# VH-VL binders against Rho GTPase-activating protein gacF (gacF), part 2

Target 1, 176 residues: Rho GTPase-activating protein gacF (gacF), of Dictyostelium discoideum (Social amoeba) (q8ssn9r234to409)
Amino acid sequence: EPISQSTEDYTDIPRIIKMSVEYLFEKCLLVPGIFRESANAMELQRLSQLFEKGGDIDLSEYTDPHCIGGLLKLYFREKPIPIFPYDLHKRIYSVLNEEDSNIKVKSLLESGLGKGQFLILRYLFELLNAVSINCNVNFMNYQNLAICFAPSLIQSFDLSCYDVIERLIENYHSIF
Key: E = the ipSAE of ESMFold2; O = the ipSAE of OpenDDE; V2 = 0.75 times the mean of E and O plus 0.25 times the DockQ between their complexes.

## First folded at step 1 (VH-VL)

Design B14 (framework fv_bexmarilimab; at its last look DockQ between E and O 0.03; V2 from the best seeds 0.00; counts 0 for: pae E 18.5 > 2, placed apart)
Fold by ESMFold2, look of step 2:
Structure B14 (fold): chain C 176 residues (1-176), chain A 122 residues (1-122), chain B 108 residues (1-108)
Amino acid sequence: as target 1 above (176 residues)
Amino acid sequence: QVTLKESGPTLVKPTQTLTLTCSFSGFSLSTSGVGIGWIRQPPGKALEWLAHIYWDDDKRYNPALKSRLTISKDTSKNQVVLTMTNMDPVDTATYYCAHSLFEDYYYGMDVWGQGTLVTVSS
Amino acid sequence: EIVLTQSPGTLSLSPGERATLSCTASQSVSYSYLHWYQQKPGKAPKLLIYGASSRATGVPSRFSGSGSGTDYTLTISSLQPEDFATYYCQQYGSSPWTFGQGTKLEIK
């Protein structure tokens, strides 16, 4: 489904996330290797600084999807505390194979995240789910996306992190 | 699971060419994002990056040493080879190979071999 | 080339104390590609912190990293006997990938 006007649920999402996710939804669901291909380092730094300054930014004619994908991951990578807490992922991992696991995962997310973290992750995982649905064209299934994003979101390479993130991507509609 | 081991001569004369082999297991160098780097450390001194080779055969060299270095891989043998020409006593160091992974962010050199000391002396 | 300058060169502390190690880059390190390694005598370096602040697998929570741009810090909140080693910072933001000269953390 197409990107819509911000709802109340998305009002508090940082501009850099909101604009990056909207661009990726609008222009990039079919881009081969999105989130896997390297961003140009100088351009990525330029865009990051532009967002930090709070100036007028218009991405409607922007043509470098890999830079926008890289910008989004860099945002999460730079947080001094991971947006997805390590201990929360351990709790989620412990219930992945249980009956009604998605209901339990949803409950753990809601209790284990602050409201801002939850809203940001819901918005991000909506995008990642949409990318994974188009994997026959873009070559990025939910497992590939989990490998790309788990280190940025949880800031850990533990294998359990990949299992947790891929569940959230694949089962977005049941969990969020 | 990932392991690396350096092998090659431990004593080399000045002007000779050093050839070092990194033998590894627990991963394939054909896997997207994987790389193998070479780093050296002279006795009592800091670490110095030499070269990297990646799954797609992209090769990177320390510019100060580029004219002397060649890196190559043989994915069927799980080996990476580093060649360094015109060795000098200043090149005496422990030489390490290390695994790295890059997808959308570079995560450092997460597994290192034990290293091999190469002495350059007449 | 980005030069990484570590301070102090040697830090003498007792077990239980807090250690603070500094790494200063001559230019901003893009994407926080600033990593910390621990090295004990006769051993290969071990990755501790990647991306300025993320702990590698199996690294105890007493290790933490922080910083951005040109100024980075490794903190060990309560030193254990096994933590006395040499620590290196390393950047991957610009080729050549360079290491700092090291900080030796030794028993007081």
Scores: ipSAE 0.000, ipTM 0.442, lowest interface PAE 18.5, mean pLDDT 85
Fold by OpenDDE, look of step 2:
Structure B14 (fold): chain C 176 residues (1-176), chain A 122 residues (1-122), chain B 108 residues (1-108)
Amino acid sequence: as target 1 above (176 residues)
Amino acid sequence: QVTLKESGPTLVKPTQTLTLTCSFSGFSLSTSGVGIGWIRQPPGKALEWLAHIYWDDDKRYNPALKSRLTISKDTSKNQVVLTMTNMDPVDTATYYCAHSLFEDYYYGMDVWGQGTLVTVSS
Amino acid sequence: EIVLTQSPGTLSLSPGERATLSCTASQSVSYSYLHWYQQKPGKAPKLLIYGASSRATGVPSRFSGSGSGTDYTLTISSLQPEDFATYYCQQYGSSPWTFGQGTKLEIK
């Protein structure tokens, strides 16, 4: 009986995540340096505020992929509580070198995350895995992507965070 | 059998630095999943988490006290040390160290030391 | 931080009675990150329940934990003389790890 860590994550994936991930899946899988390149700070803030205020947002003709990638990272980073619990990543880290680690990691995620958190993370890691598959074109392998997202998801810079996120991206299909 | 014991001064003057040592046996802090935490309890009051150190030397601090706290380990001596600077009478409390371990799907403080009462007074 | 509020502050009961202790979190906490501790006077806390509902080693079956989201409960089905103590809930899902203010279970 997984329990959500926040009201926002309890019932549905937030609109900002849905729209950003959808845009990135459709248009940005082959973009060099996606999630690594810095976005325009003013534009990032504009979009962030736009989503917060609600309203009709259309990204179909949007042309700055790095801004959308930045928006996604910003969303997780600005959460008062990280979507990926610190203790959970430590728990996962402790089993990474064990036999059948993927099965164990899957179990830990399912038991250690609320339903909403799990769904959001699964959706995110699906995208990140897809991006990593195209690393020959976009130069973003699972290590590079982990560097970009681990601090935002776990809100920590401990090296174990990167190892955990790397494993989740690399072994997405076996874990999720 | 896991055992922990706190040691250090029982009387500290205001503004001084408190140094407590947790000596443990029955386990190794090099074992994956193992950690040691410090918790304090003022007389007649609730428990307050202070800091935690993991087997991989990762450290966590209570944000409210982070600037005053330092936790370190000596695996070869089976010791963990906590330092707290600028002590105040409000910091008078029983200080505990506790063993934590990832087991199955939980991480809890399953074994505690007896605690040591630290009084801050001029 | 996540604030854990326990109720009641003091519970006065007799041996053999059922005890129900509440722990309410200011934010939702995963059940896997909620623990209960028992503390007797002059002694260190003892882990009683981990993961909201799992009994620690050596804990009698009369102790049980339940709950989800923001509301958790510790139940003692039939109080024994040795059960009169202070009980604390704790979360480690988010930093800082926090404890409730405790419920004192005393003999009526």
Scores: ipSAE 0.303, ipTM 0.769, lowest interface PAE 2.2, mean pLDDT 92
Fold by ESMFold2-Fast, scan of step 1:
Structure B14 (fold): chain C 176 residues (1-176), chain A 122 residues (1-122), chain B 108 residues (1-108)
Amino acid sequence: as target 1 above (176 residues)
Amino acid sequence: QVTLKESGPTLVKPTQTLTLTCSFSGFSLSTSGVGIGWIRQPPGKALEWLAHIYWDDDKRYNPALKSRLTISKDTSKNQVVLTMTNMDPVDTATYYCAHSLFEDYYYGMDVWGQGTLVTVSS
Amino acid sequence: EIVLTQSPGTLSLSPGERATLSCTASQSVSYSYLHWYQQKPGKAPKLLIYGASSRATGVPSRFSGSGSGTDYTLTISSLQPEDFATYYCQQYGSSPWTFGQGTKLEIK
C-alpha cells in the first residue's frame, strides 16, 4: 500500500500501521529511546519503499527497532491531511482543565473523527500508552512520546498539540 | 525574545583545551523539547555540527570529535558549556551555539548566537 | 556520514529572476529531515526552510523547498536585493548532522 496515497480510505487499519504497531508491541516496549532515537536513514527509506511498492514484508528481518519506530512516525508525517485535525485538537485543548475532562475529550474524539481515523488513533495510542508504562526501562514518558508524535499527528508545532497528545497517551484507558 | 551569546578565549595555543560558554535568555533549558547545539565554521568553509544537549540532559556528539568534546548545562545560570581538548590550528573557526527543539521533529536550529572566532596558533 | 553536495557552487543572477539551488545527498535522507539556511557575510546562519518544504516563521513566500530521498531543491521565485547570500542545506536524518558546502548567490 503506498504510504504517500492522498485518497486513502480508512475502511481497515492500514497495513503499515498494523504491522509496525504489532511488531513494536511484541518486541520493543523495553527498548531505550524507542521513537526518540533516529533510524538509519537508508534502512528507513528502503523499508518505506517496500511498503510503497507493495509485496510481502517480514519485519523480523530488521534488527533495528528504531527503523520500525521511524517508519510509523514517517507514515503520519507524510499524510497530505493530518490524521488528527488541527481544529479538533484546539477544542480538546480548551477542555483539558475542566471537571470530567476525560469524558469530554472522549466525546470530542467520537464526534470529531471519522470511524477509520478513530480506530487508527486508538490503535496507535494503545501502543504509546504501553511504552509510557515502561518508562523506567525505555526512558520514554508521556511528555517524551508527545514530543515525538504530536508534530506528525497534527502537523503543527503549537505547544497545545503536545498537551493534547500527552493527555491521550496518559489517559488512554479512560478516553478510548 | 530568544537570544544566545557565545563567550570564551579568542586565541588558543596548540594542545590547549578550549572552553566556550553559551549564555541564553528568553527560554528555559528545562522546557520539554528544548536543546542547545554547538556548530563551528572554519574561515571560508562549511558549517560543522559538534554537539547537542537537551532539556533531559541527553548529550549527542559528532563521532569524529567525540573523544575531544564535553557538553554540559547549568539550568540555573542559563548556560551551556562546551570543552574541546588538544586544540590544533585546523580547529580555527567561528564557533556558534544555537537553540533547537527535539531532533526527530524539531523546527531546526532556529535561533543562533552571533558566533565567536577562535584562532589556534603558537 | 551523509555527504551533502550543493550545486551550483556560485549562481550569478539579477533581481527579479528565479533562483533554483540543489542539494544532493550521498545516501537517502528522510523527507522531513533536511533544512535550508541563509548566511550573509559576518553573520550567523538564519533558518529558512525546515523539513524540506516548510517555511520558518517570518520567511517570505518567495522561498520554497521541495525534494525527497537524495535530491532537494530551494527555489526563490523573484529575487530581491537582500536575497544575495550563501545558502546551506543541512540533514538531521542521521548522526552526525551534516551541512552542504554552500551555494553563493551573487548579483550579476
Scores: ipSAE 0.006, ipTM 0.596, lowest interface PAE 9.2, mean pLDDT 86
ESMFold2 (binder alone), look of step 2: mean pLDDT 92; pTM 0.932

Design B2 (framework fv_bexmarilimab)
Fold by ESMFold2-Fast, scan of step 1:
Structure B2 (fold): chain C 176 residues (1-176), chain A 120 residues (1-120), chain B 108 residues (1-108)
Amino acid sequence: as target 1 above (176 residues)
Amino acid sequence: QVTLKESGPTLVKPTQTLTLTCSFSGFSLSTSGVGIGWIRQPPGKALEWLAHIYWDDDKRYNPALKSRLTISKDTSKNQVVLTMTNMDPVDTATYYCAHSYDLEWYFDYWGQGTLVTVSS
Amino acid sequence: EIVLTQSPGTLSLSPGERATLSCTASQSVSSSYLHWYQQKPGKAPKLLIYGASSRATGVPSRFSGSGSGTDYTLTISSLQPEDFATYYCQQYDSSPWTFGQGTKLEIK
């Protein structure tokens, strides 16, 4: 499956996302520094190229979990258009301190995202929530994960991006 | 407990329009990630996917049949409706509706199917 | 569209024997998106194996799936009378979602 896609509308969850998330969920929830620690750049590019060429890949052949974590971040970072729209995050940010904020956030996500984008993000945030639950072992709480993912998902370094992504990780079960 | 059931005419004349309804219980099509698909099977032949509708009203159609198909939902009634125009004897088949969930990528619960015969 | 070809079309075996059913895709499919269904005469299909190798709830351990890329197999280690049915593979890797033509498992 190509990593570079020219459209925002997704018909299916990309194989790279599905396979990486499933592997990380099953095998890597307890890995210290998962998503924070850098992968070997050459190994990461090789793995990325295998998905670009469209073969089936057995991720259990890779011994470095940080390469699979890095692949997932790279996928979102390299999108020509961010998977998470900048204007949508601003609308979400404006309601974070209101009563029933999680209900309002859920509504904004459902109305502001296409089906494929919503499913990809829900799928990702389920993983990130599970990682954060194990933070006493892996040292990655919801704030740490927001720092790792917000710039890739929204493609912005505004402080409001971190607050929004942190809320989606922490309150996954209320929002998605 | 999930159940789905197809309903509609069992006999259709050539050139007429077929309308089938899928009624379900045990889940809601307002639940994020839920979808309903329609699959048909001519007697003694393979399964063929026709159309799919998701909780957010996103619709997918088999390109081979797209010009003839319309899928819609009534979330308050727990129903999904498939309409197929210009019926031909080769469209004689058992028509199924089936539940899918975005993270499962497969049809986990199926209706019993309804046989639609197209003849003069 | 991805074409799934199942082989053999018909397989005649006796209870107690091992059955091996094949599904070949016209282009590479991720194993996570290949599924198997069982259909008995007059009944709706039933999900049997998902993601190439995971048994669905309530499916006996004699059923197993394997494969990757373009080649997938469903194995039934010791056939029971209730296993004589038609089996379909299906891919969800790309739209349109397609099924194989089926393998009919019949009593010898």
Scores: ipSAE 0.000, ipTM 0.465, lowest interface PAE 17.8, mean pLDDT 85

Design B3 (framework fv_bexmarilimab)
Fold by ESMFold2-Fast, scan of step 1:
Formats: structure tokens, sequence, C-alpha cells
Structure B3 (fold): chain C 176 residues (1-176), chain A 121 residues (1-121), chain B 108 residues (1-108)
């Protein structure tokens, strides 16, 4: 409700995420080492400042896909509170090897995440799944992507985080 | 839980070869992205990286010491072995093995307790 | 080789005070590959901060990191007795992996 104090207006996917994910999905699924290769630090800082300023940004003008990949990772890494709660990943980890594990994971995500967090993660993992499907060309399988994103999403060095994020990438269509 | 422990001789004579073993549990070195590094610290001095090995047998050595170092793994035994030739008193240090993950910001998140190796006649 | 220079070499403070530790790289390095470790006497180093600003698991919120390019800072907002230790920065933006010389934080 746009004229009320309803938080539904604030559960939409953030612009920086939506624009970056859409660009990467459309243009960068076949880029070798996407999300693994380092961005140019000055270009990444400039791009980050453009989003902070607001206004219209045309990512089609950018020449380096690794800057946009780096921006997406930076966004999650710098959140004051992790987008993916630590306690939730522990609960998910506990059911990974059970029968009907993907159904249980789906249920835990639906109950453990706010609507906005769920939508952001669904949007991100759709991209990561698509990248992993093209790993024969881009060399980024679901294990590679889990290593790149787990520390940023959960903000934890717990090794169980990698197994959880890997499952969400690999089995996206069964879970989200 | 993740644990690492260094083992090997604590006293080595000059010109001899040092062999250190890192034994670990709580993870597998066959797991994608997993690596083990060796770092040393002379008494009262800074940390110095020596070598690391990854799940796919990719090996990296400190260029200053490369001619003296060999790193290998035995995945079935959960062990990584470091060999250093032609030991000298300046090589006296505490030697650590540590866990790392590829593209996990290239840092060391779990460390062994360290083993002091003294090089003297 | 990238040389990491830490300053000061020794910092003497009292519990409750704020500590600021610096690490300067001889060349610009990506913040993603700059990390901070805490080492207590006779113990192995412990990872504190990774990627310049992210706290490792179990690290109290009083520890924070910042910086980019060549200049990096570790801050401890209100020193506790257990925080008096030696702190090392580390980079692997360029091979070989290098550590700074360390800053010893000691009680007044």
Amino acid sequence: as target 1 above (176 residues)
Amino acid sequence: QVTLKESGPTLVKPTQTLTLTCSFSGFSLSTYGVGIGWIRQPPGKALEWLAHIYWDDDKRYNPALKSRLTISKDTSKNQVVLTMTNMDPVDTATYYCAHRLYDYWEGFDYWGQGTLVTVSS
Amino acid sequence: EIVLTQSPGTLSLSPGERATLSCTASQSVSSDYLHWYQQKPGKAPKLLIYGASSRATGVPSRFSGSGSGTDYTLTISSLQPEDFATYYCQQYGYSPLTFGQGTKLEIK
C-alpha cells in the first residue's frame, strides 16, 4: 500500500540488485570466471557511487562484466545485517541429507525469511543457477558460485554455509 | 569441528631436510575449493607464507624459498606434507598449517597449534 | 612482492580506550584480499577481519576494518583485556601472499 505505513512497499527488490542481476542474466552468462575474477577497484568504486547518488544508470554502457559481478557481491558483503540469517542456514543444513530435503528447505526459507529477503534471494539464485548451467563455457559451477557468494550472503566462515548455498544454486527450480 | 595439527622433528641440524605433516579432520581435501597452507614465524618476528596446496593438486610456493620446498597431499589419510631442504639456523621458527578456501578472500580461517622447529648443531 | 607496512609497531593503551591500527601496501591491492589476524603469545593467529571490513565468525562487534587501495585500518572501539595481542594484516591480491610486520597492542 503506497499511501500507508505498510512495509510491502519496502519488500521490493532493491534497484542495485534488480539492475545488476538483469544485466548479468541478459549479457554475461557465458563470461569466463564471472563473479570469480576481480573487478577494477576504481571502476567498481565509481559504479557503487553512481548507485548511491541515485538517478538513471545504464549498465549497457559498461565494458567490464566483472565490475557488475563485483558490485553485486559488494552489496551483500556490506549489508549491516546479513541477507541470509545464520540461524536459518543451520536449520537448512540439518535437513540437507534427509528424504524430501528440497521440500523441507523450501518450507524453512518460506518460514524463516521476510518477504523482501525471500524475493531478493530468489532473484539472485535464479541468476546463479543460470550461470552454473553454462559452466562448460564460463567455468563457474554451483560449487564455485557457492564459494564466491556464501561469505557475502551469510557473512560467516562456517563451512556449512557453502553446502547450503550450493544446494540453493543447484536445486533452484525445486526450492524457489 | 575443523582441527589441524602439525607433526615432525623439533630439532634439525644445519644442511638437513625438514619434513612436516599436517593432519586434519572435519573437512576433506577432495572437497571443491579446499586448500591447506604452511606459514612460519621466527621467534619474535612476522608471519611468512611458505606454500599451499588445493583440492585439485594445484601447488603454490613462496618464490624466495621455492627451490627448497615441496608440498604434497594424501587425501585418503587427511594429510598434507611439507618438505624443506638445506635447513639453516635462520629457518628456526614455529611452523603452522592452516585451512583456506579458494576465492574465500584468500585468507586462513582455521590454524593448527604450530610446531617449533629449532635448527642448530 | 607487495610489502605491507604496519604502524605503529607498538601501541600502548588502557582498557576502554579506542585503538586504531594501520596497514599500508606498497602497491594498490583489492580490499577483497586484505585480511587481519589477532595473535596472542604462544598461540596460533586467529582470523579477525576478511576482505578489509567483514568480521570473521565469533568476532565481537567492537572490531571493525576499513580501507581500500593502499591504506587499511583496523579499529577496536573499546578495548577489553583480552584484546591486548599482536595484530597482522595480510594480502593475496598479488602473489606471493604477504603479511605485515605486526602491531603489538600492549596494556599501559
Scores: ipSAE 0.000, ipTM 0.486, lowest interface PAE 12.8, mean pLDDT 85

Design B4 (framework fv_bexmarilimab; at its last look DockQ between E and O 0.08; V2 from the best seeds 0.00; counts 0 for: pae E 11.9 > 2, placed apart)
Fold by ESMFold2, look of step 2:
Parts: structure tokens; sequence; C-alpha cells
Structure B4 (fold): chain C 176 residues (1-176), chain A 122 residues (1-122), chain B 108 residues (1-108)
């Protein structure tokens, strides 16, 4: 259940994603409203610039979980092409209510994503699944997380996006 | 059209520091899921990876050479710079810059520069 | 470090023949991390095959890749004059990124 701490499994995952997910998994699974609460806009931009500038970044003393959660969403939202292809989500949506839907969704992900997209999404959804498991404490179930993340991942507000992301969070272990 | 071009000195003396610049066009390093890497090839020998840098400033170095290498980017100029210290005649090679991956695919080099031969001799 | 060993070092064939080039990894790798490049004399390498079996843009269908685990193969089904070059495999399953030593495909 717990996210892997091994960096070897995530060799090509962007540093901003890897460090943010590690911070969130290690320190923030129990934080109320994680991913829903607003980040301080100036701090979020300063962190974004820190990652862009480079050098050795150490988040071990960082104390604002909502800013790290916001940074992760901003990363996906600002990409010129969505990490989750719009057409792929439509194909997944079309099979959500079919027999053996999770097997079909797994197959569609494997054929429809490049290897970088798949690795990043698997890493992210492992975290989101872990957050949802702790929803009695953090108040973020898989539906709430889908609402927070679908617009950033697919760059669309279509209602089908929420159903697709919700399935991937709830059924992480069957699909990824 | 994606293009990359290496520039810098073609002759350096032993112990000097080599600075190479990769100038590229046809994509943006600041807003894309791309990186730029450096690969060298001694005359008649195999390819050797040196380092690469991603749009988010994540950097990877060949551990055998890491103490001698520094990679950086200048997003406003569409340039990536490699610095290699303490050059030796064994470092004589053609140096290539290349784009790593295409949108979230960081694991292979899809476009290469022409290469620049750097000779290290007294 | 994962060492990629290519065989043969030099392969001498005539146009129209089938070429089979081998790349053996020192440990098992996923096929999604094994790639092939073609390099002609005096030119930069060119991506040929990615993810073990997928052809890069503009690569003719006579080029095919296969393999898994430690053993990977590049096949050219009917050699054309422009195919005589040096071929390199490359992995990034594990850091550091490494290339094989190359197979030179030359005209007999």
Amino acid sequence: as target 1 above (176 residues)
Amino acid sequence: QVTLKESGPTLVKPTQTLTLTCSFSGFSLSTSGMGIGWIRQPPGKALEWLAHIYWDDDKRYNPALKSRLTISKDTSKNQVVLTMTNMDPVDTATYYCARIGEYYDFWYFDYWGQGTLVTVSS
Amino acid sequence: EIVLTQSPGTLSLSPGERATLSCTASQSVSSSYLHWYQQKPGKAPKLLIYDASSRATGVPSRFSGSGSGTDYTLTISSLQPEDFATYYCQQYYSSPLTFGQGTKLEIK
C-alpha cells in the first residue's frame, strides 16, 4: 500500500513530481483538505522557480503541505499538452460500465500512454490512492481527489473526466 | 523543425576547462516535457553519455565523470551549456547534443546535433 | 552499471541479404528502455528503433526490433545500399545511460 521510496523505479520521472510526491506521501497523508485547500500563490510561484533554477533542493524542512500539493497540480495544469490525453479518457469513459471494465481500462492505458506518461501517472495515482484510504482523517475521498485533479491532468472540465480519474484512484491496484 | 547545434572551442590544452553550448530551435525547453543531453564519441569508438538536463532543471550525470561535469540551461536563449574540467587527451572526441524523449518520453535521443570535434593536445 | 554487448562486432553482407544484429544486456532490462541507433560515417547517430520494437518516424519497414530480458535483436530484412552503417543499442532502464559498443555492417 505505501508508496515505494525507491528512486530506481522512477528514474525518468521529473524531479518536481518525484520530490513533491515523496514529500506528500511521507508527511501529508493525514493533512486535512490536502489538494483541496488553496496554496499561497506567491509561495507556489517561488517554489516553481526554485525547481526551474535547479541545484540541490531539500524539502525535508519545508512546512507548507498545501503549497506542495498546489505545486503538483500546477505542474500538470500548465503543461502545453495534457499528461492524460483527452481522446484516451473518452475511450476509457466508454467502457466504465461494461463487464470486466477494469481489465479494459488497464489495456487502454497500456496502449494509449507513452512510457513517461504511464510512469508519472502510476506514481501520482499511488499517492492519490493512499490519500483516499486515509479520508477519515484528511477528508479527501477518491471523488474529492478526482474533482481536484481531473482538470489538471486532462486539461478539461468535461464531467466524463471526473468519472475516469475517480475510477483510476479507487481501483489503482487493479488498473496499474 | 527541430534543430540542435553544438558550439565551442575545437582545440583545448590538457588541464583546461571545456565549455560547450547547445543551441536549439523548434521546441521549448521551458514549457515542454523535454530534455537536452550530451554524448561524446572518441574517434572510431563507441558513444558515451555524459549528462542531460530537463525542462524543470532536473539533471543527470554519468557517475564516472560527474566530478568533472556541470550542465545548465538558459531558457531565454534556448541554450544548454556543458562544462567539463581538467581535460585530458583521452577526452578527444566528437561531442553531440541531442534531445531526450518527446513529450514525457525522456529515455531516448530523437534529434541530434551535427557534433563538434574537440581535440585535447598540447 | 548495465553493460550492453553487441555481436558481431563487424557483419559483412551483400545488398538483398538479411542482417541480424544482437544486443545482450549484463542484466535483465525492460524492453521499454532498449533503443537502437544508426550512424553513418561522419554523421550523427539517428534514432532507428525505440522501446525495443517501435520504428522511429521515417524508418523503413525492413527494420524491425525484438527481444526481452537480456537479449535484443535488430533485423534488416533485405539490405539496401544505404543500410551499411554502424548500429548501437542503448538502455536507460537503470542509471547510467549506456550504449553498446556498436556493430559495423559493411558491404561484403
Scores: ipSAE 0.000, ipTM 0.514, lowest interface PAE 11.9, mean pLDDT 85
Fold by OpenDDE, look of step 2:
Parts: sequence; C-alpha cells; structure tokens
Structure B4 (fold): chain C 176 residues (1-176), chain A 122 residues (1-122), chain B 108 residues (1-108)
Amino acid sequence: as target 1 above (176 residues)
Amino acid sequence: QVTLKESGPTLVKPTQTLTLTCSFSGFSLSTSGMGIGWIRQPPGKALEWLAHIYWDDDKRYNPALKSRLTISKDTSKNQVVLTMTNMDPVDTATYYCARIGEYYDFWYFDYWGQGTLVTVSS
Amino acid sequence: EIVLTQSPGTLSLSPGERATLSCTASQSVSSSYLHWYQQKPGKAPKLLIYDASSRATGVPSRFSGSGSGTDYTLTISSLQPEDFATYYCQQYYSSPLTFGQGTKLEIK
C-alpha cells in the first residue's frame, strides 16, 4: 500500500510506526545492539498480526526491545515499494561530498518524497539519531544503524545506500 | 466476486438467544488477513459494531455487549456464526455481516451482506 | 471509546450543490483508520472513503475526504440524485470500533 501523501503532521503516521518509535525512544535508547539483535520470529509475527488486526495496543509493559526494533524494520521491508526511492538515494549520494551538502540533501528529500513519506522518514531518523548519540552504551553508531536499516528502507544492498543512510542519521538536525 | 449473506430467525422472544449465520463466497477465512465482522443497526438509528473474527480464530467483541456475544467460524463451510444471549426488544435491529480487509494502514469493511432484520418481541 | 460526532444531523441540498459533512473524533485518530460509508434506505452500508481521503473502488471523483487528528470532512463537489443518502464515519484506531451517528443528506 502506498504511503499517505495527504498528511502533513505526525498524527497521520501509521500507528505501528508511531507506537514502535515511541517505545524505542522511551525505553530502548541505551539497549545494547538495538536494531542489530535478532528478534524471536514467532513473537515478531505475533506483534505484526496484532497491529494488522487493529484495536487497542499497549506496549507500555512490553519487555523485549529487540522485537519492537525488528517490527519497525519489518514494516518497511515488507512494503511492496520502498519508502526511500532508489533513484533519490543515488541523487543524494552524488552530492554527499559537495559544499553545503546538507542543504542540498534536504532539498532533494523535500522534492523527491511525498509528504507522508517525508514525515515518516523524518520521524524514523529522529529516533536513529537519538540512538546513535548513545552509541557508547548501545554500541550502535551511525554506520551500524545504517547497516541495519538501509536494506529495509531502500530495498537495495548497494554500498552507496549505507553511506546515504549513515549521513542522514549523522546529520539529522541539519538535514531534517 | 465477494458476497456475504446473513441468515437466521427474524423473530426472537425476549430472553431468548439469537443465532445468526454469515455465509460468504469469493474469499476464504483460511487466507491470512481475512476477517468477518458483525454490525447492527436499529431502525432509523446508527450503526453499532458487535464483534470480529479473524482467520486465525482471534476474536474481538464490543465491550458493552461482550458478555452476551459469541462469535465462531467454520472455515470449511465459509460461515461465521454470531450468538447473542438474553435478547431484548432494544436489540431489534438489522444485523449485518461484513468482510474486513487487512492492511497495516487500512482497516474497514469493504463488503457487506444485505442484512437481516431481527425483531425481538413477545 | 472514541466517539465520532457527525454534523450536521441532516443536510438538505439540491442536485448540483456542494455538500460538506463533518466527523469529529473525541480524540486524535490516525487518518489511516478513519473511513466513510454511504447507506441508502433499505440497503447495507457501502464503503465510500478509506484512509480519510482514498476513494473506494467505483466511487466517483466528486467524492473526496480530508482531515487529520480529530477533524475529518467528506465533500461532495456536485450532488447527484443518487448521492442522497446517510453517511457514516468509522474508526478502528482503538477499541471498540465505532461509527458516527450519521448525517442524512436529503433532497431539498
């Protein structure tokens, strides 16, 4: 399913993303190996189905951060169309080493993404940036996080994908 | 083509139990993501959700009516059954079954039965 | 539960006119979980709009949905005779699933 293009704020971000990101922000910024450690496959499937079925979901007492991290990655990976367009990533890659690259990257993102798409990515990268800030505790720096998410977001294994995602995480505040 | 049809008694006495059956075609409840919901509508009034059942036999009930409701499925027959106990005249309504289509971002009733009017009267 | 309040209760208009129907949620609802149905007398509801702004299959372009948070709107740009019906909004962002009380669109 396509990402909503009519939304202009975070209230319209899919619930699964919102709840996962909120949980991770609140409880998982210091978790070693967050997003890198494998989740229990059965639990991951259970959670995925829970969100698919709708209704009230409460993660406040949930205790397995790796399942929530995995759920977030799974969400993007399972989309028939990657949330981060391959062509856009290539364009961004081409300007990474240019003067005022952050401004250029920002412009490319804003022009190359739909509104809903942009909001979701901004929200995600806010989280990833926060995680990276605590890399001394959680051991997840820009590079490690890029390795974890680039394939799910862009659905490509080109090396340039990692560079782009890494830069976006590192320079989140300047780009988004 | 997806179709749903409600069947059961159209007249029920107070305190009796209502049993309705939803027969459907064009899809299967063995398919992941499929589900059936029941919605009722008193004459001239709004719609009220009653219950859902999913492909994996997970069930959801309206909290206000949960104690009176039981939903079940027979996948092999393409049927879903709703039971409602202790019927009262206030429960007089058209009862609909509808298919719920599962997507991460979309949760709605895309196909409806024609509905069956159930009158509760002594 | 999330209460959906629709306004107005009844809307009397003529063919060709623009119709604006409101659905207000008691708390914020993601647009992905807000939907609209059309119901004609003696008929079952029909899915009209899903995800707040997406038209269901076969729904004419004159129907449009918009909104976010607590406020959603269904608009019919130019009413056709077949559009006179009752419209319901619905959410399943949280349990229980709820409907609005409906807006009856009647011919003036």
Scores: ipSAE 0.019, ipTM 0.603, lowest interface PAE 6.8, mean pLDDT 90
Fold by ESMFold2-Fast, scan of step 1:
Structure B4 (fold): chain C 176 residues (1-176), chain A 122 residues (1-122), chain B 108 residues (1-108)
Amino acid sequence: as target 1 above (176 residues)
Amino acid sequence: QVTLKESGPTLVKPTQTLTLTCSFSGFSLSTSGMGIGWIRQPPGKALEWLAHIYWDDDKRYNPALKSRLTISKDTSKNQVVLTMTNMDPVDTATYYCARIGEYYDFWYFDYWGQGTLVTVSS
Amino acid sequence: EIVLTQSPGTLSLSPGERATLSCTASQSVSSSYLHWYQQKPGKAPKLLIYDASSRATGVPSRFSGSGSGTDYTLTISSLQPEDFATYYCQQYYSSPLTFGQGTKLEIK
């Protein structure tokens, strides 16, 4: 029986991801608890609906970084098909403790993801790596960020998901 | 085996401060992602979340009760303490402590203490 | 705060029957930001279903959850004697965490 869900073929990085990541990268790397702190539910829903409408959106009107962080997580969590296939994470998990593991992980991502999915994840993990580098100020290390993002990206609570996402954050420059 | 136990006074007078201790075993609050919450249930009524604390000392409070609540932990003793000031007869309830199995995105309580009935009367 | 309304308040059924319990939120809790608990008289609640549809460890397959947005359902496909208890839903989409008022499942 097929293990992984159908691969998405994206023509570009979705606007909601591009705008949110750009905003967070520019303004929020030093924000304590970024991605961990809860956003206001009404503001999250309003912002989500604005992107669904597809009109012009100016994120500079938002001063709460936790709302933008929450929006990014919600986007991945609500995808009908996880951006990160469950069977791919299992394959990656099986090689994490092997010699030259980061080279093997890179190969598995490149072969297991469509080009568009790979580019979206590369874009996201660049941000998460940058956040983790500033963990002395923002208190969000690669482990904390893996806890925040693994359930949204893979849509699973298997403990192996956290280890895989943690590795991709920590070793971003070796893997992507 | 995961176990949690509530302890503290079962009778409190109006205006006094309630202090409850949750003692647990089978896991540690030094483990990443772990937390302990406090929930109460007045006789015949719904469950009401009060506060929780996580392994990294992050604390969350019910906004309606925040001015009256303090939560703290002693990781070395496997204990979490809740204090609630200015007790009133309407605060009479069974008070539970419970483990939060996952942090950040999934706030569910997977193991609960037996609960302790706290009666507030003169 | 998000108010959760459970219906019916009391459901009377016999062992072997199918039970359907509803939980309606005053605001959308998006997709899956809802848990279900079982509570027997004099006992603490026990987690049954997390994230609307995932069974907790050790929970029998006869328990299933579904729903999204404002409307959620807990289904017990073939009632066993030990299933007669009060069931609570809980949302975690918005602070504060809130619970429904409960549905009492009782023997007919």
Scores: ipSAE 0.014, ipTM 0.605, lowest interface PAE 7.7, mean pLDDT 86
ESMFold2 (binder alone), look of step 2: mean pLDDT 91; pTM 0.934

